# VHH binders against Protein DOG1-like 4 (DOGL4), part 109

Target 1, 232 residues: Protein DOG1-like 4 (DOGL4), of Arabidopsis thaliana (Mouse-ear cress) (q84jc2)
Amino acid sequence: MSKMRNLVEEKFLEFYESWVIQLELYLHQLLIAHNNNTMSETELRHLISKLTTHHKAYYTAKWAAIREDVLAFFGSVWLNPLENACSWLTGWKPSMVFRMVDRLRKSRVVLVEAQVKKLEELRVKTKFDEQKIEREMERYQVAMADRKMVELARLGCHVGGESVMVVEAAVRGLSMGLEKMVKAADCVRLKTLKGILDILTPPQCVEFLAAAATFQVQLRRWGNRRHYVTHS

## First folded at step 12 (VHH)

Design kc19 (from kc1 with Y102D; framework vhh_7z1x_3)
Fold by ESMFold2-Fast, scan of step 12:
Structure kc19 (fold): chain B 232 residues (1-232), chain A 122 residues (1-122)
Amino acid sequence: as target 1 above (232 residues)
Amino acid sequence: QVQLVETGGGLVQPGGSLRLSCTASGFTFSSYAMSWVRQAPGKGLEWLSGISGSGGHTEYADSVKGRFTISRDNAKNTLYLQMNSLQPDDTAVYFCAKWDEDLGSTYEFDSWGQGTQVTVSS
């Protein structure tokens, strides 16, 4: 299993490094588009489509990898320690993207009242879905402390080959529960992203996606330069 | 202090070729993706091409795909743009660019300097 786990980690590390490099190239395109008042609506929509396709490719690869080894996504080897510390259920916390939306209120393109109302409704819904997942995670952690699971772990330490098979079956069951929970969190992420993009105009979408990509690339660079984190 | 210096522009006839260079200093060149951007008179900025830090990944705008080739020499801290089959519509000031780590509070581009002028005419 450790061999299969290592292969999943190696494959996803290779995918993720390529995916982040491509995100940085898209960030350059978003930054140029944000500063270009001559770009057509069709051109802006095409760029937005490239970014949404790129994010969908990430979740397609992630869900395939999680099916094989969900635990690889808790403390991922392809993320630096700062990126891992900022993760909520193996990714970005859905409600946090509304802080990026708040920055749009100071942008060149003013949000209209109807958009502000729809964004606040989406924020409330996102927070509700997020809290529901947090309650499921708490129940999962309590189940891990359950007396029966503790006894199963003790049995695994004492009985040898037969108990190893029983422990492996229990770990598979626990992994399936985590997989379901991570996919639920990812569905909230995708619904939140789609909801924001559906509410915003194409120029506002470009600015929002630029903000999101900037944060993601910046966080990775800050984590890689951690010797400067305590500058004074 | 980040410094980017573009060279290699000039006057060329339609169908001609030019190679632009951008020399970089003040940052770890190989750690940053780089892009070529142009601005024609009276128009906004147009992104043309991008290349990853290693040079392993490249992207092109549809308007230049098949005609322009981006490359880099990390040992020389230099970015290149090979431009073939030049058209009058390629007339613009050409800039090299990178995303700045200090842009976290604003989504504005720093001044890239003067750029290099490319003029395609008979």
Scores: ipSAE 0.566, ipTM 0.831, lowest interface PAE 1.8, mean pLDDT 83

Design kc2 (from kb11 with L103T; framework vhh_7z1x_3)
Fold by ESMFold2-Fast, scan of step 12:
Structure kc2 (fold): chain B 232 residues (1-232), chain A 122 residues (1-122)
Amino acid sequence: as target 1 above (232 residues)
Amino acid sequence: QVQLVETGGGLVQPGGSLRLSCTASGFTFSSYAMSWVRQAPGKGLEWLSGISGSGGHTEYADSVKGRFTISRDNAKNTLYLQMNSLQPDDTAVYFCAKWDEYTGSTYEFDYWGQGTQVTVSS
């Protein structure tokens, strides 16, 4: 173990590195599928299912980890500084995936009017859900500045038997609040991804997933080229 | 300049085996995932297998799983595909491929080899 990382951070770092490596191998499959007009709908749906399962596996692992230590996800050690700078509540901002959708409108892929309408409705709903979570974040931050929280912080600097239990209970409450908020944000992410995939045809799903995976892999590679702290 | 050179193709009888090699130059080979892709006459490209830069992760298409094995020797900058139990429908040109960056409106591999022909016939 490293003194600079706790056990949850070390385990999730190993998981995340493997997860990203597998994402890149799926990206290779998506690139070939995107440029192959002879694949059956069944074959395309199986590939889309692999990506969907892969993303669900990420959230399964993440939720298990945040149950143990949600604070590990604020300033994550498994992300480079660029990836951390682009994070919104421990992950990608849900409305940003519509930038990948907008690329489908500008490519050779044709979205029919009914799809455009449904995607626009989903975009509006996603933005509304984001704003609800942002308001909850603001309330949480305001509560941290409350007189009671300031008093608990002061108490934590002056050790006493009974006061230790009170501080521990308060910290546990704060962590539970953050866990609930992170899970709410992740639910919006998953709902948005599912919504987009439900609206798109299988070839369009492949192009969308290729765009999303390309962005994630490129962001990591670009950030790693500029990373100034070397981890073993 | 990035260069990928495939070798090892040829004529083989059904049920036979071949080992393909792809020699890479012009980039840090161990830092990139690599894939094997094939194209049969009159058909589109088919992804077969991928391997991580370290060789620790591999993935296979269902059509070749259990028959083909991907591996790499980073000291020799070489990617391999061991092909067993070959069938007539494995007849294709086999390419190794590297993806580095998205370079436009099309999502394609950045670099391809020249390919090596595999023919499975009695």
Scores: ipSAE 0.656, ipTM 0.865, lowest interface PAE 1.5, mean pLDDT 84

Design kc20 (from kc1 with Y102E; framework vhh_7z1x_3)
Fold by ESMFold2-Fast, scan of step 12:
Structure kc20 (fold): chain B 232 residues (1-232), chain A 122 residues (1-122)
Amino acid sequence: as target 1 above (232 residues)
Amino acid sequence: QVQLVETGGGLVQPGGSLRLSCTASGFTFSSYAMSWVRQAPGKGLEWLSGISGSGGHTEYADSVKGRFTISRDNAKNTLYLQMNSLQPDDTAVYFCAKWDEELGSTYEFDSWGQGTQVTVSS
């Protein structure tokens, strides 16, 4: 039988393609704003708000989708292999955004000491929250190798009727555990993003968002070019 | 080498219309989003409108929304900006721009044309 995309995968693929197209158009606006010293604070804040709303829309759609099928987000059909290789628990690794913050320190936009201190505090907290989730994922993987799960998998090979229902209930429970971990990871992502934007001035926010959007769009373009050439 | 050439500017009266064209070469035009940007005398660069590679998605700055329409003809490698209800404040040099993900300076548009002058005056 063919591997058909399920309804969740089809709906989210359509959403994600549109979402990335809009992100690229926002990137163009960010690039102009970043290179324009005549924009008002109100204009910059409006642009930052558009990006914040755009990212919130992504998580709203994602959380609706993972409630129906969290496994669709592990090895996502809407992501190319390069994007999937760079994923940590179905998305970007929260601590990685501080590499983009480090770029701000080396650019023409100067961070004041109070901002540097707050960003370092946020970095430490983000890494702590990230490690907590990694420990939960490790516990989840260990539980998957547990004798009871191994026995259930073995039973699934030789049964009909009553035992099938028990295996299905166990698999459903595992999926709910993954959903909880993915949502926890996404909460760390959103908290980290909001924290950075709250610390930075509007021009610095624009530069940070331009860096983040550039990386996301660039990674997709590089991966799409490689994928069609090597796996077409 | 990427080249962008803007044409269609000129002198027009307030309330008039102009259609700008941008001819692109040196890249797969349909694979890239394109933008129209302007620079008025004594002002900085202002982003006006963007269009996805397929043409299926467009975005406009509030200052031009409802008056300007961006479009593209991928078979002709040409980007358009239809400008209606022109105002004196629309007087500027108009540029088409592409962001290039393979360039080292991804924080700016490296692929710009020479621009086309639009003057709105009575």
Scores: ipSAE 0.598, ipTM 0.845, lowest interface PAE 1.7, mean pLDDT 84

Design kc21 (from kc1 with Y102H; framework vhh_7z1x_3)
Fold by ESMFold2-Fast, scan of step 12:
Structure kc21 (fold): chain B 232 residues (1-232), chain A 122 residues (1-122)
Amino acid sequence: as target 1 above (232 residues)
Amino acid sequence: QVQLVETGGGLVQPGGSLRLSCTASGFTFSSYAMSWVRQAPGKGLEWLSGISGSGGHTEYADSVKGRFTISRDNAKNTLYLQMNSLQPDDTAVYFCAKWDEHLGSTYEFDSWGQGTQVTVSS
């Protein structure tokens, strides 16, 4: 049974490795597009669509996996320690992407006033949604310190007791609560990503997606090199 | 010192074939995805194909899909592009490119080859 419980980790590790390899190949396409001022709007939109489809594929796979084992996403085996240290509720922190948006102000194409206003409104909304989720996680953690949960944890160590069924029910309840919070966080991530792409022009979208992919690939490569050196 | 050197370009008639090679040095070749890029007269840079470090994953631009094949030999530190059914609009300077993980650089490939000219003309 423990082998079946770990199947989610094995399947998602294989998926994620392939997904990141594909992201790096899309990054190459984004870098060329960013440095090509002769690409048509249609060509740029096609490339942007490839990236949005790629990110949607990640969340489709993730949501299927968390229905089976949400805990696999806390301290994930497919992420190196640096990637895990930078995670907020099993993924990137939504407000972090606005630091990448700030980079667009230093680009050859300047954001117009209407875009700046919409991005600021989106930033405020995103931070509000993050704080709401953080409050829910805090309440979840406080509930785990409840005397009832402490007693259930104690009973789980009792040999031969009927406590096994009670503990299993409690663990299922905990998993359902975590799944709900992870999905809520992922919805904020997708909403933030879509919101930014809807506000930006196609060339600005390419620059933004290049920045995001660059950060993700660099973080993984840096973490992998440091881990190897530390444990060699 | 990272160095990329492209060879194999030349003059070829429409419908012909060429095989480009890119020899890499100064880095762990198998750890990096590589791309082929071209610049045609009067046009900007066009991404053509990419291959993962292991060679297990490849991508192609729609303009070359089914005609071009990217491959690599990690033991020889060499990247290849097999070009079949060449058309006049394939006339360009062809580059191999590697992206490095330099934090804080501009959004550009950190290493480019010198390029090799391909001319498709009757």
Scores: ipSAE 0.652, ipTM 0.867, lowest interface PAE 1.6, mean pLDDT 85

Design kc22 (from kc1 with Y102F; framework vhh_7z1x_3)
Fold by ESMFold2-Fast, scan of step 12:
Structure kc22 (fold): chain B 232 residues (1-232), chain A 122 residues (1-122)
Amino acid sequence: as target 1 above (232 residues)
Amino acid sequence: QVQLVETGGGLVQPGGSLRLSCTASGFTFSSYAMSWVRQAPGKGLEWLSGISGSGGHTEYADSVKGRFTISRDNAKNTLYLQMNSLQPDDTAVYFCAKWDEFLGSTYEFDSWGQGTQVTVSS
């Protein structure tokens, strides 16, 4: 078990480091596209497609990994402490992404009233889905503090084969519940991202994706500096 | 103070080759992804290729894929662009660019070289 979890962490660490490096290369493309008003709609849509494919690849890899060890995604070793502190159910909080959208209202590419209405409707729906998952997580956390878990902890203090088997079965049950909630949260993330991109024009999509990628790369760089406090 | 200096441009015939170099100073070169960008006469900036800090990841624009190769020598703080099968429409000023940490609203590269002119004509 311990060896299997270490292998999952090692494999995803390697994947995530490569994924973030690729995101930074896409950020370079987004920055040039954002500052070039001569790009065709086809060229912009192609770039947007690269980013959406890149994000889908992340969730494909994540879902494979959480099937093996969902707990690796809570306090992840491939994330620095700042990135972990900003996580909501192992990733970005869906409603917070609308902060990036708010910046578009003050950009050179102005949102029209119809887009503002659709984005507000999406924001409300996203917040509703988010709150539903938060209530589910709250119930899960309360169950962890309930009599059954206290009883299980006491049983775990007993040194015997029967105790080990019961504890292992309970841990598997907990992992399955967390996996379900993480996947539900990821579905809200993907639905929110798709919804925003469907509402925005291609130039607005490029600006939104540039803002999101900039925030993610900067958060990682800032957290990495703070993580190595022994060097300061 | 970050400095980027491009060299290697010049006049070349269609079908010819050139190798551009970008010498970097003032920052930890190996920690930053780098890009090659060009601007043709009367056109906007066009992103051509990018490379990760380690050199392990590269990306190319469709217009140059298969013809151009980006590489770097981190020990020499130098970025390269090998350009093969050059066409008249490759005529442009070529820049190397670095993006650093920036939370401002401009979303622009923070460091550009002065550029090197490439002219493809008979």
Scores: ipSAE 0.578, ipTM 0.833, lowest interface PAE 1.9, mean pLDDT 84

Design kc23 (from kc1 with L103E; framework vhh_7z1x_3)
Fold by ESMFold2-Fast, scan of step 12:
Parts: sequence; structure tokens; C-alpha cells
Structure kc23 (fold): chain B 232 residues (1-232), chain A 122 residues (1-122)
Amino acid sequence: as target 1 above (232 residues)
Amino acid sequence: QVQLVETGGGLVQPGGSLRLSCTASGFTFSSYAMSWVRQAPGKGLEWLSGISGSGGHTEYADSVKGRFTISRDNAKNTLYLQMNSLQPDDTAVYFCAKWDEYEGSTYEFDSWGQGTQVTVSS
């Protein structure tokens, strides 16, 4: 497992670095589009499509990686400490994006009442789905602390290959449970993202995606600078 | 303070070539992705090309793909745009640009040079 975990981590680190670099290039395009009201709807939809495809590529790569080693995502070597501090079940907390949506209410392209109502309904649904997953994670953590798991850990240290096999089977079962939970959280993320984009007009989608990409790139830059730059 | 200075513009005939340069100062150049943007007379801003901090990743707008090449020399703090097969529609002021984290605004694209004029005419 150690060998497999190292290979998964190396492969995903390479993927993630390239993915974030491409996100920053898309951010530049979004910022120009946001500050330019002369782009056609076709041009805006093409740009929005590039971002949605980019995010889909991330989840495709992530789900392939967690099938091999979900635990790599709970101690991610490709994230800096600030990025890790902001993680909720291996990614962004779904309700966080509604803080970005709230800024759209003050933008040049104002939200109409019908959009505000649909966004509030989506916000409530997202929080409900998020709370369901949090309760499942709490149940999982309690199960990990159960006497039987403590017993298995102790036996794995003192008795030979027979106990090692039993412990490895138990660990695989726990990893499968985490994989299902991570995928459930990612499904809430994707449904929330798609729901917001379906409600917003193309110019509002560009503004929303620019805000989201800015947050991701900013968080990475701030975390990395804290490591390398002396405070002035 | 960030400064970006574009040079290399001028008058060129259709089918001609120009190489634009952008000299950067006031920030760690290699840590930032850079873009080329243009504004034609009476039109809005158009994003043309972007390059990662290392230079290992590039992207192009469909309107310039195959004709323009973005590159950088991090040792010289300089960004380049090689423009080939120039057309009258390429007439514009060309800017190099960097995304800035400016006091409380995390989504402002406000580090731009003064621009260099490119005119494609017979």
C-alpha cells in the first residue's frame, strides 16, 4: 500500500500543479471578460464551457486517484498548509460559494428577483446536503474509535501474518467508506456549482467563476508566500 | 511598485511580422502568469495569450492561434509576443498584464503597461 500510495501521490501532485497553472490562465481570461462588456453571448458561453470542462477534469482525476488511495486526500502533499486548513472533506465546503454569490448582488449586472429566489432555494438545499455528510463523517469517526478497531490495531502489532491480514481487510473497508463519503461530498460540490451556473446569466457566470478562481489562486499564493517570503 | 513597459510596436504591412517585448519590475516575475491583451480603436479589450510563471504552459485565443507565439525570459524579467502573418484586424494597442492582489480586492486585473501601438496597413 505504501508503494501504491507514493505513486498515487506523485501522479496527482504532477496533475494538480498543471491543473492550477491552467486555472490561473483561465482566471486571466475571466478577468478580461468581466471587465469588458463587448463580448458576445457565444464568446462568454465558450469561456464558461472551458471552466466547467476544467473542473470536470479535476473530479475525473480525483475519483480515479481516490479509488487507489483515498487517504492521500486527507494528508495531501500537493496542498500547502493554508489550502489544507480551508479543506472540508478533501475539498471546498459547498456553502462557501454562496458568499461569492452574495457579491453578485452588488455587481454591475444585478440579479433579478427570480434568480435571488432560486439561489436561496439552492443555498438551503446545499446546506441540508452538507449537514447530512457531516453527520455521516461523525458516525464514521465514532466507529473508528470503537473498541473493536482499537483491539484490531493492538493485535496487528503483536501477532503474526494472520492478524496483519485481518487488520489490512479492516483498513480496506474503512478506506472504501471514506471513498464513498468523499464522492458524496464531491457530488454536492458539482451539483452546487452546476445549479449556480444554471441560474446565472453568462456575464454573471463569468463574474462568479472569476471570484471562485481568484479565491483558489489567492489561497495558494498566500500559503506559498508565507513559506518563502520574509514578512515586511 | 509594479511597472510593466511594452516596446516593439510600429507600422507594418499585411503579412508582416513584429516582436513585442514587455519589461517587468517591482515583483518576482517568475512567480506570476502573464498575459497579452489588445484594444482596437472603438472596441473592448481582447485577451490574446497567456503564459505560466515557468513558461511551461501557454494558451492562445482562437483569433491568434498559429500566428502569435508568447514566450518569456525570466532572467531578464521580459515577456515577448512574436506576431506573424499580421492582418489589418490586428491593428490595436497591445498591453502586457498581470493579475494583482490589490488592497481588499482579490479579483481586480489592474497591473497593465502603458501599451504599444501596432498598425497593420499597406
Scores: ipSAE 0.592, ipTM 0.837, lowest interface PAE 1.7, mean pLDDT 84

Design kc24 (from kc1 with L103Q; framework vhh_7z1x_3)
Fold by ESMFold2-Fast, scan of step 12:
Structure kc24 (fold): chain B 232 residues (1-232), chain A 122 residues (1-122)
Amino acid sequence: as target 1 above (232 residues)
Amino acid sequence: QVQLVETGGGLVQPGGSLRLSCTASGFTFSSYAMSWVRQAPGKGLEWLSGISGSGGHTEYADSVKGRFTISRDNAKNTLYLQMNSLQPDDTAVYFCAKWDEYQGSTYEFDSWGQGTQVTVSS
């Protein structure tokens, strides 16, 4: 049984390491695109599409993995302690990306008022969706402490095969609940990313994606080499 | 302290080949992804190719895919670009570049060298 969980963790670790390395190579392309005013809209949209496809590939792999072992995503072995400390329901907190969007107000490609209004509406909706999921997680944690679960645990120690099957079914139910919640959080993430990219112009999308990729790569490297973050 | 020095440029005929080198110093070379970028006279910067720190992942711009090959020798702190089937449109100054995760608060590469001139004459 432990082998099965280790295989999911090892496979996703291999996938994630490769995925982050590829993200850094896309970041290099974004940095040049951001500082190049001669790229066509078609060329910029192609680069944006590569990043969108890359992020979709992550969620395709993640959802396959959580179907097998959702608990692997809580305290993930492929993330360093700093990345894990910054995690919200197995990934980035959707509303945090609006801090990156705020930097676009000072960009060479200034946001027009219509975009500012749409981004603010999206920010408010995203925060509302986050709070809804947080309330669901709280209810889930309370349900785990319910008398029925405590009683089932006690029965599992006292009575043979029949009680073992009941406890096993309850544990499977808990995992399915977490899987549903993680997928709900990921849907908010994808909806927020798509919403931002739909509002922004291609040059603004490139800057936003560069900011997001920069933060992700920096967080990983800072966590791996934490002595560089601390004053001597 | 961080230095990147490009060499290997020159004058070649269309269809010819050149191998560019970038010698790196002042940082842990194997820990950084590296890119080759060029700038033709009067044009903007064009990203050509990138390679991961280990050398296990590479990416190419469509304009050079199949003609150029990026590689690195981490023991020698050297990045390479093998350029085959050179065309007049490949005439440019070629730069190697790195992005530093600790210094990269702007959305641009933090280090490049002075570049090496490649001229493809008809």
Scores: ipSAE 0.666, ipTM 0.872, lowest interface PAE 1.4, mean pLDDT 84

Design kc25 (from kc1 with L103G; framework vhh_7z1x_3)
Fold by ESMFold2-Fast, scan of step 12:
Structure kc25 (fold): chain B 232 residues (1-232), chain A 122 residues (1-122)
Amino acid sequence: as target 1 above (232 residues)
Amino acid sequence: QVQLVETGGGLVQPGGSLRLSCTASGFTFSSYAMSWVRQAPGKGLEWLSGISGSGGHTEYADSVKGRFTISRDNAKNTLYLQMNSLQPDDTAVYFCAKWDEYGGSTYEFDSWGQGTQVTVSS
């Protein structure tokens, strides 16, 4: 018999395992496309569309799950400890994707001056939006500590039916606030990803998406195989 | 140490069928997703199909979807591609490929087979 929170974790674990496996299969397609200069722009755009659709599917599933239990996404059971250590507000830190963009400067793919300027403008805007979310979260945490500590302290001496309902209402209120902040962070993620793809040419988009997917898949592999890295 | 060997290619008529096999050694086969890739004369590499380590997830290029089926037998360390309704445009060298990049910046498969030739002609 599982509570609703356990069911959310079980369902999203199943979804996420499948989603990451599919990402690895898309990574194989990106690797071939990156090393094939004979692909048409239409073919490259089709592959890029598959990746953007895949990422949108993740956020569709995530937003459905956080409506039920946003707390499942803080210290997620479907992520290994290394992946959890790298999480920022339940996902990747938006400014981090510019590290993937920096890889384009080291490859055979050359960014033109106009693209460099637009990417720097986007980086600044992304960092600003990221910091705005961080300030909102800080304000939320302060309010949470002040209000709910007082309420929980009052109820701690009376563990009866009415106290249980009041604590449940308080937890629901906290969860609603967190849901809004997680969705705000996810909107910054999606806006940043779209912005980068809008600035880059199709071959550059393929290389960027290959770099991002490589990092995500390898981080999961390294975390899952950490006993091979530990000298026992 | 890592070795991939493709077999099963040959000459077939349009509308015919072939089954390709890729035998793997030197790594834990079930831990890696595998892909089938082809190279037609005068063309670059084309990704055709991929399969997860467990075999539970498969993906296909639109050009082969509904005609080709990827599968694997982890007990035999063998990857398969069942090719049906073959067309002249399917004429190519077919490769199996594995990706396992550690610590590098290369966006390339790290292990390729030698390839098997498929020719579709009347």
Scores: ipSAE 0.613, ipTM 0.849, lowest interface PAE 1.6, mean pLDDT 84

Design kc26 (from kc1 with L103P; framework vhh_7z1x_3)
Fold by ESMFold2-Fast, scan of step 12:
Structure kc26 (fold): chain B 232 residues (1-232), chain A 122 residues (1-122)
Amino acid sequence: as target 1 above (232 residues)
Amino acid sequence: QVQLVETGGGLVQPGGSLRLSCTASGFTFSSYAMSWVRQAPGKGLEWLSGISGSGGHTEYADSVKGRFTISRDNAKNTLYLQMNSLQPDDTAVYFCAKWDEYPGSTYEFDSWGQGTQVTVSS
């Protein structure tokens, strides 16, 4: 099924493709840095700053786009089906980054007790914030299944300017609610990312960012390759 | 079957110029970002420059910014590094590199060239 793209979808697709291309170039830098014992703390911090600025640029562009059309971010056309299947409220699930840190601890990152304690505190706070948003989304979904909304959906099929106007007003209200929830989720993502980077040393930050970027770029490549395999 | 072959290294005086080439085969060249990386004797790997598959995006390390230019010719499956105003500290083995997939238990480039030696000396 070919889906017609609206202007917001087309603009964000162009932005996202460029953004992922730049992420891959930063990944190349991280892959070299993670095994380089000669890099200074200043050089490592500069690289980390490039990645944090890059992620902030993503949220700046995303928030401008969702103000115009938040629904474009549910089932995003710039993401392949595998990327969409791995999304939680239009992006990565904040608590998943702690599993990534746990995996790194088994292979290449040794944390001191103070870092372990701070990470556990951040994990608990992140999970609490995450669950709060999940409860808000549940309430939103229950409201969508409400009898009045079911009746409005049926009424939208009837000829009449009044029914069309009522349905359009309801959709706008629902979109504003989704925008608020998506921005809340993105704030948890940014706080979690900043929190982890504040706890880790610069070399550990490079390991974390390399793992995160590797997963993101690889997930995109796997999803894109699957299309050719299934259609051949 | 992925192969990367670097050429163009040699001995050059300080202030001189060299152009390195990396010929790629065994993959869809235009679909992959490529990087130039160097290793001086007794030092770790240093990332120098990267270019997107289309050539539309480039990045440079501060140590080479303004002196080196990365480019590619997708019709010829070739990556280039134009090196100007060479300094003794640019003496290293230069590699082109591609990242395609997770290499087992490490986050490293999966495809490297054989390298080409650049020596900057009077």
Scores: ipSAE 0.604, ipTM 0.842, lowest interface PAE 1.7, mean pLDDT 84

Design kc27 (from kc1 with G104S; framework vhh_7z1x_3)
Fold by ESMFold2-Fast, scan of step 12:
Parts: sequence; structure tokens; C-alpha cells
Structure kc27 (fold): chain B 232 residues (1-232), chain A 122 residues (1-122)
Amino acid sequence: as target 1 above (232 residues)
Amino acid sequence: QVQLVETGGGLVQPGGSLRLSCTASGFTFSSYAMSWVRQAPGKGLEWLSGISGSGGHTEYADSVKGRFTISRDNAKNTLYLQMNSLQPDDTAVYFCAKWDEYLSSTYEFDSWGQGTQVTVSS
């Protein structure tokens, strides 16, 4: 299994490095668009579409990879320790993107009352969905420590193919549960992102996406500049 | 300390070619993605092309795709823009730019060059 795990990690590492490089090039485009008041709605929508497609490509690749090895996404080798420390169920915490939305209240492009109301409704729903997943994660962690798991670990110490097969089946079951939680979290992320972009005007979408991409690239660069002492 | 110096602009006839250069200093050039941006008279900034730190990834605006080529020489700390099939509407001041991750609160480029003027006319 470790061999299969290593192949999944290597493939996703290659994908992710390319994906982040492209995100930074899109960030450059977003920053120019944000500071340009002469771009047409069609031009802005085209740029927003490029970012939306880019994020969808990430989840397509991620879901293929977690189908094969979900554990690769907990302590990911393609993320630095700071990025891993800031992760919530293998990615960004959905409610945190509303902090980027808060920037729009201070921008030259004014949010109308209807948008503020819809964004607040979306924030409440996102927080509710997030808390539901957190409760499922707590139950999963408790289940990992319960008597059944202790007994299965004990069985794994005995000589016999039957014990090995039972332990491997149990581990697969745990991995399937974890995969379900990660996909649920990713669905909340995608619904939150789509919801925000559907509420915002094209100039506001550009500013929001620029803020989000800035945070992601900045976090990666800050983490890469730190020296991490890891003890086995 | 960060400096970007653009050169290579000038007057050229429609259909002609120009090669712009941007010499960088004061930072680890190969660690930063770079972009070419232009500003035509009376218009806002237009992003044209970007290149990753290694040079392995490039991106182009539809308006210049197939006509312009971005490249870099990391040993010389120099960014290039090869411009072919120039048209009158390519007349603009051309800037090279790098994004500074420490300016997250402003969501804008930190390091701009002084620019180089390109004029396409008969």
C-alpha cells in the first residue's frame, strides 16, 4: 500500500506545483484587472471563468487522488508545514473566505443592500454546513480510539493471514469514511465559492478572487521561508 | 533596492517587430513570476503576458497571443518580450512587473519599471 501511496503523492505533487504556478499567473491578471476601470463586463467574466475553471480542475484532480489514497491529503507532501497547519479537512476553511469578502466593504465598488443580505445568508449556511462536518470529524476521531479499533490493532500483532485481512478491511473502511468527509468539505468549499461569485458583480468577483489567490500564494511563500525542524 | 529597467521601445511601422528587455536587480529574479503590462494613451493598464520563475509556464492575453512571446534569462536577470506583427493599437508604454507577496493588504504590484514607449505608425 505504501508503494501505491507514494505514486499518488508523486502524481499529485507534480499536478499541484503546476497548478500553483498557474494560479500566480492568474493572480497577476486579477491584480491588473482590479486596478483597471476600463475593462468590459465580457472581459471580466472571461477572467473570472479562467479562475473558476482552474479551481474546478483542482477538485477534479483531488477527488481522483483521494479515491486512491485519502491519507496523502493529511500532512500533504506538496504543502509546506505552515500550509498543512492552516488546513481544515485537507483544504481552506469555508467560512474564512468571508474575510476576503469583508475587503469589498472597503473597496470603491459598493456592495448594495441586497448583496449584503445574500452574503450574510450564505455565511450562516456555510458556517452551519462547516459545523456539521466538524461534528462528523470529532465522531471519527473518537471512533479511532474506541475499543473496536484497539482490538483490531491487537489482532494485527498475531501471526495469520486471516488477522491481516481483517485489519486491512477495517483500515479500508476507515479510509472510506475519511474520503466521504473530505468530499463533503470540498462540496461546501465549492458551493461557498459559487455562491459568492453568483452574488457579486464582475468587478467585485475579480477583487474577491485576487484577495483569495493573494492569501494562498502569500501563505505558501511565508511557509517556504521558514526553517522547520521535524523530529521523527 | 528592487529595480526594474525596461528598454527596447521605439517607433516601428505596422507589421514590424520589436524586442523589449527588462533588467532586474535587488531580488532573487528566478524565484518570481514576471509579467508584461501596457498602458495605451487614455486607457487603463492591460496585462499582456506572464512567465513563471523557471520559465516553464507562460500565459498570454488573447489580444497578443500568437504575436508576442515572453521569455527570460535567469543567468542575466533579464525578462524579454518579442513583439511581432505590430499594429497601431499596440502603441503604449510597456512595463515589466513583479508581484510582492508582502503587499497582500493592497492587492497590487509592488515593483514596476519606469516603462518603455512603443509607437506603431507609418
Scores: ipSAE 0.623, ipTM 0.853, lowest interface PAE 1.6, mean pLDDT 84

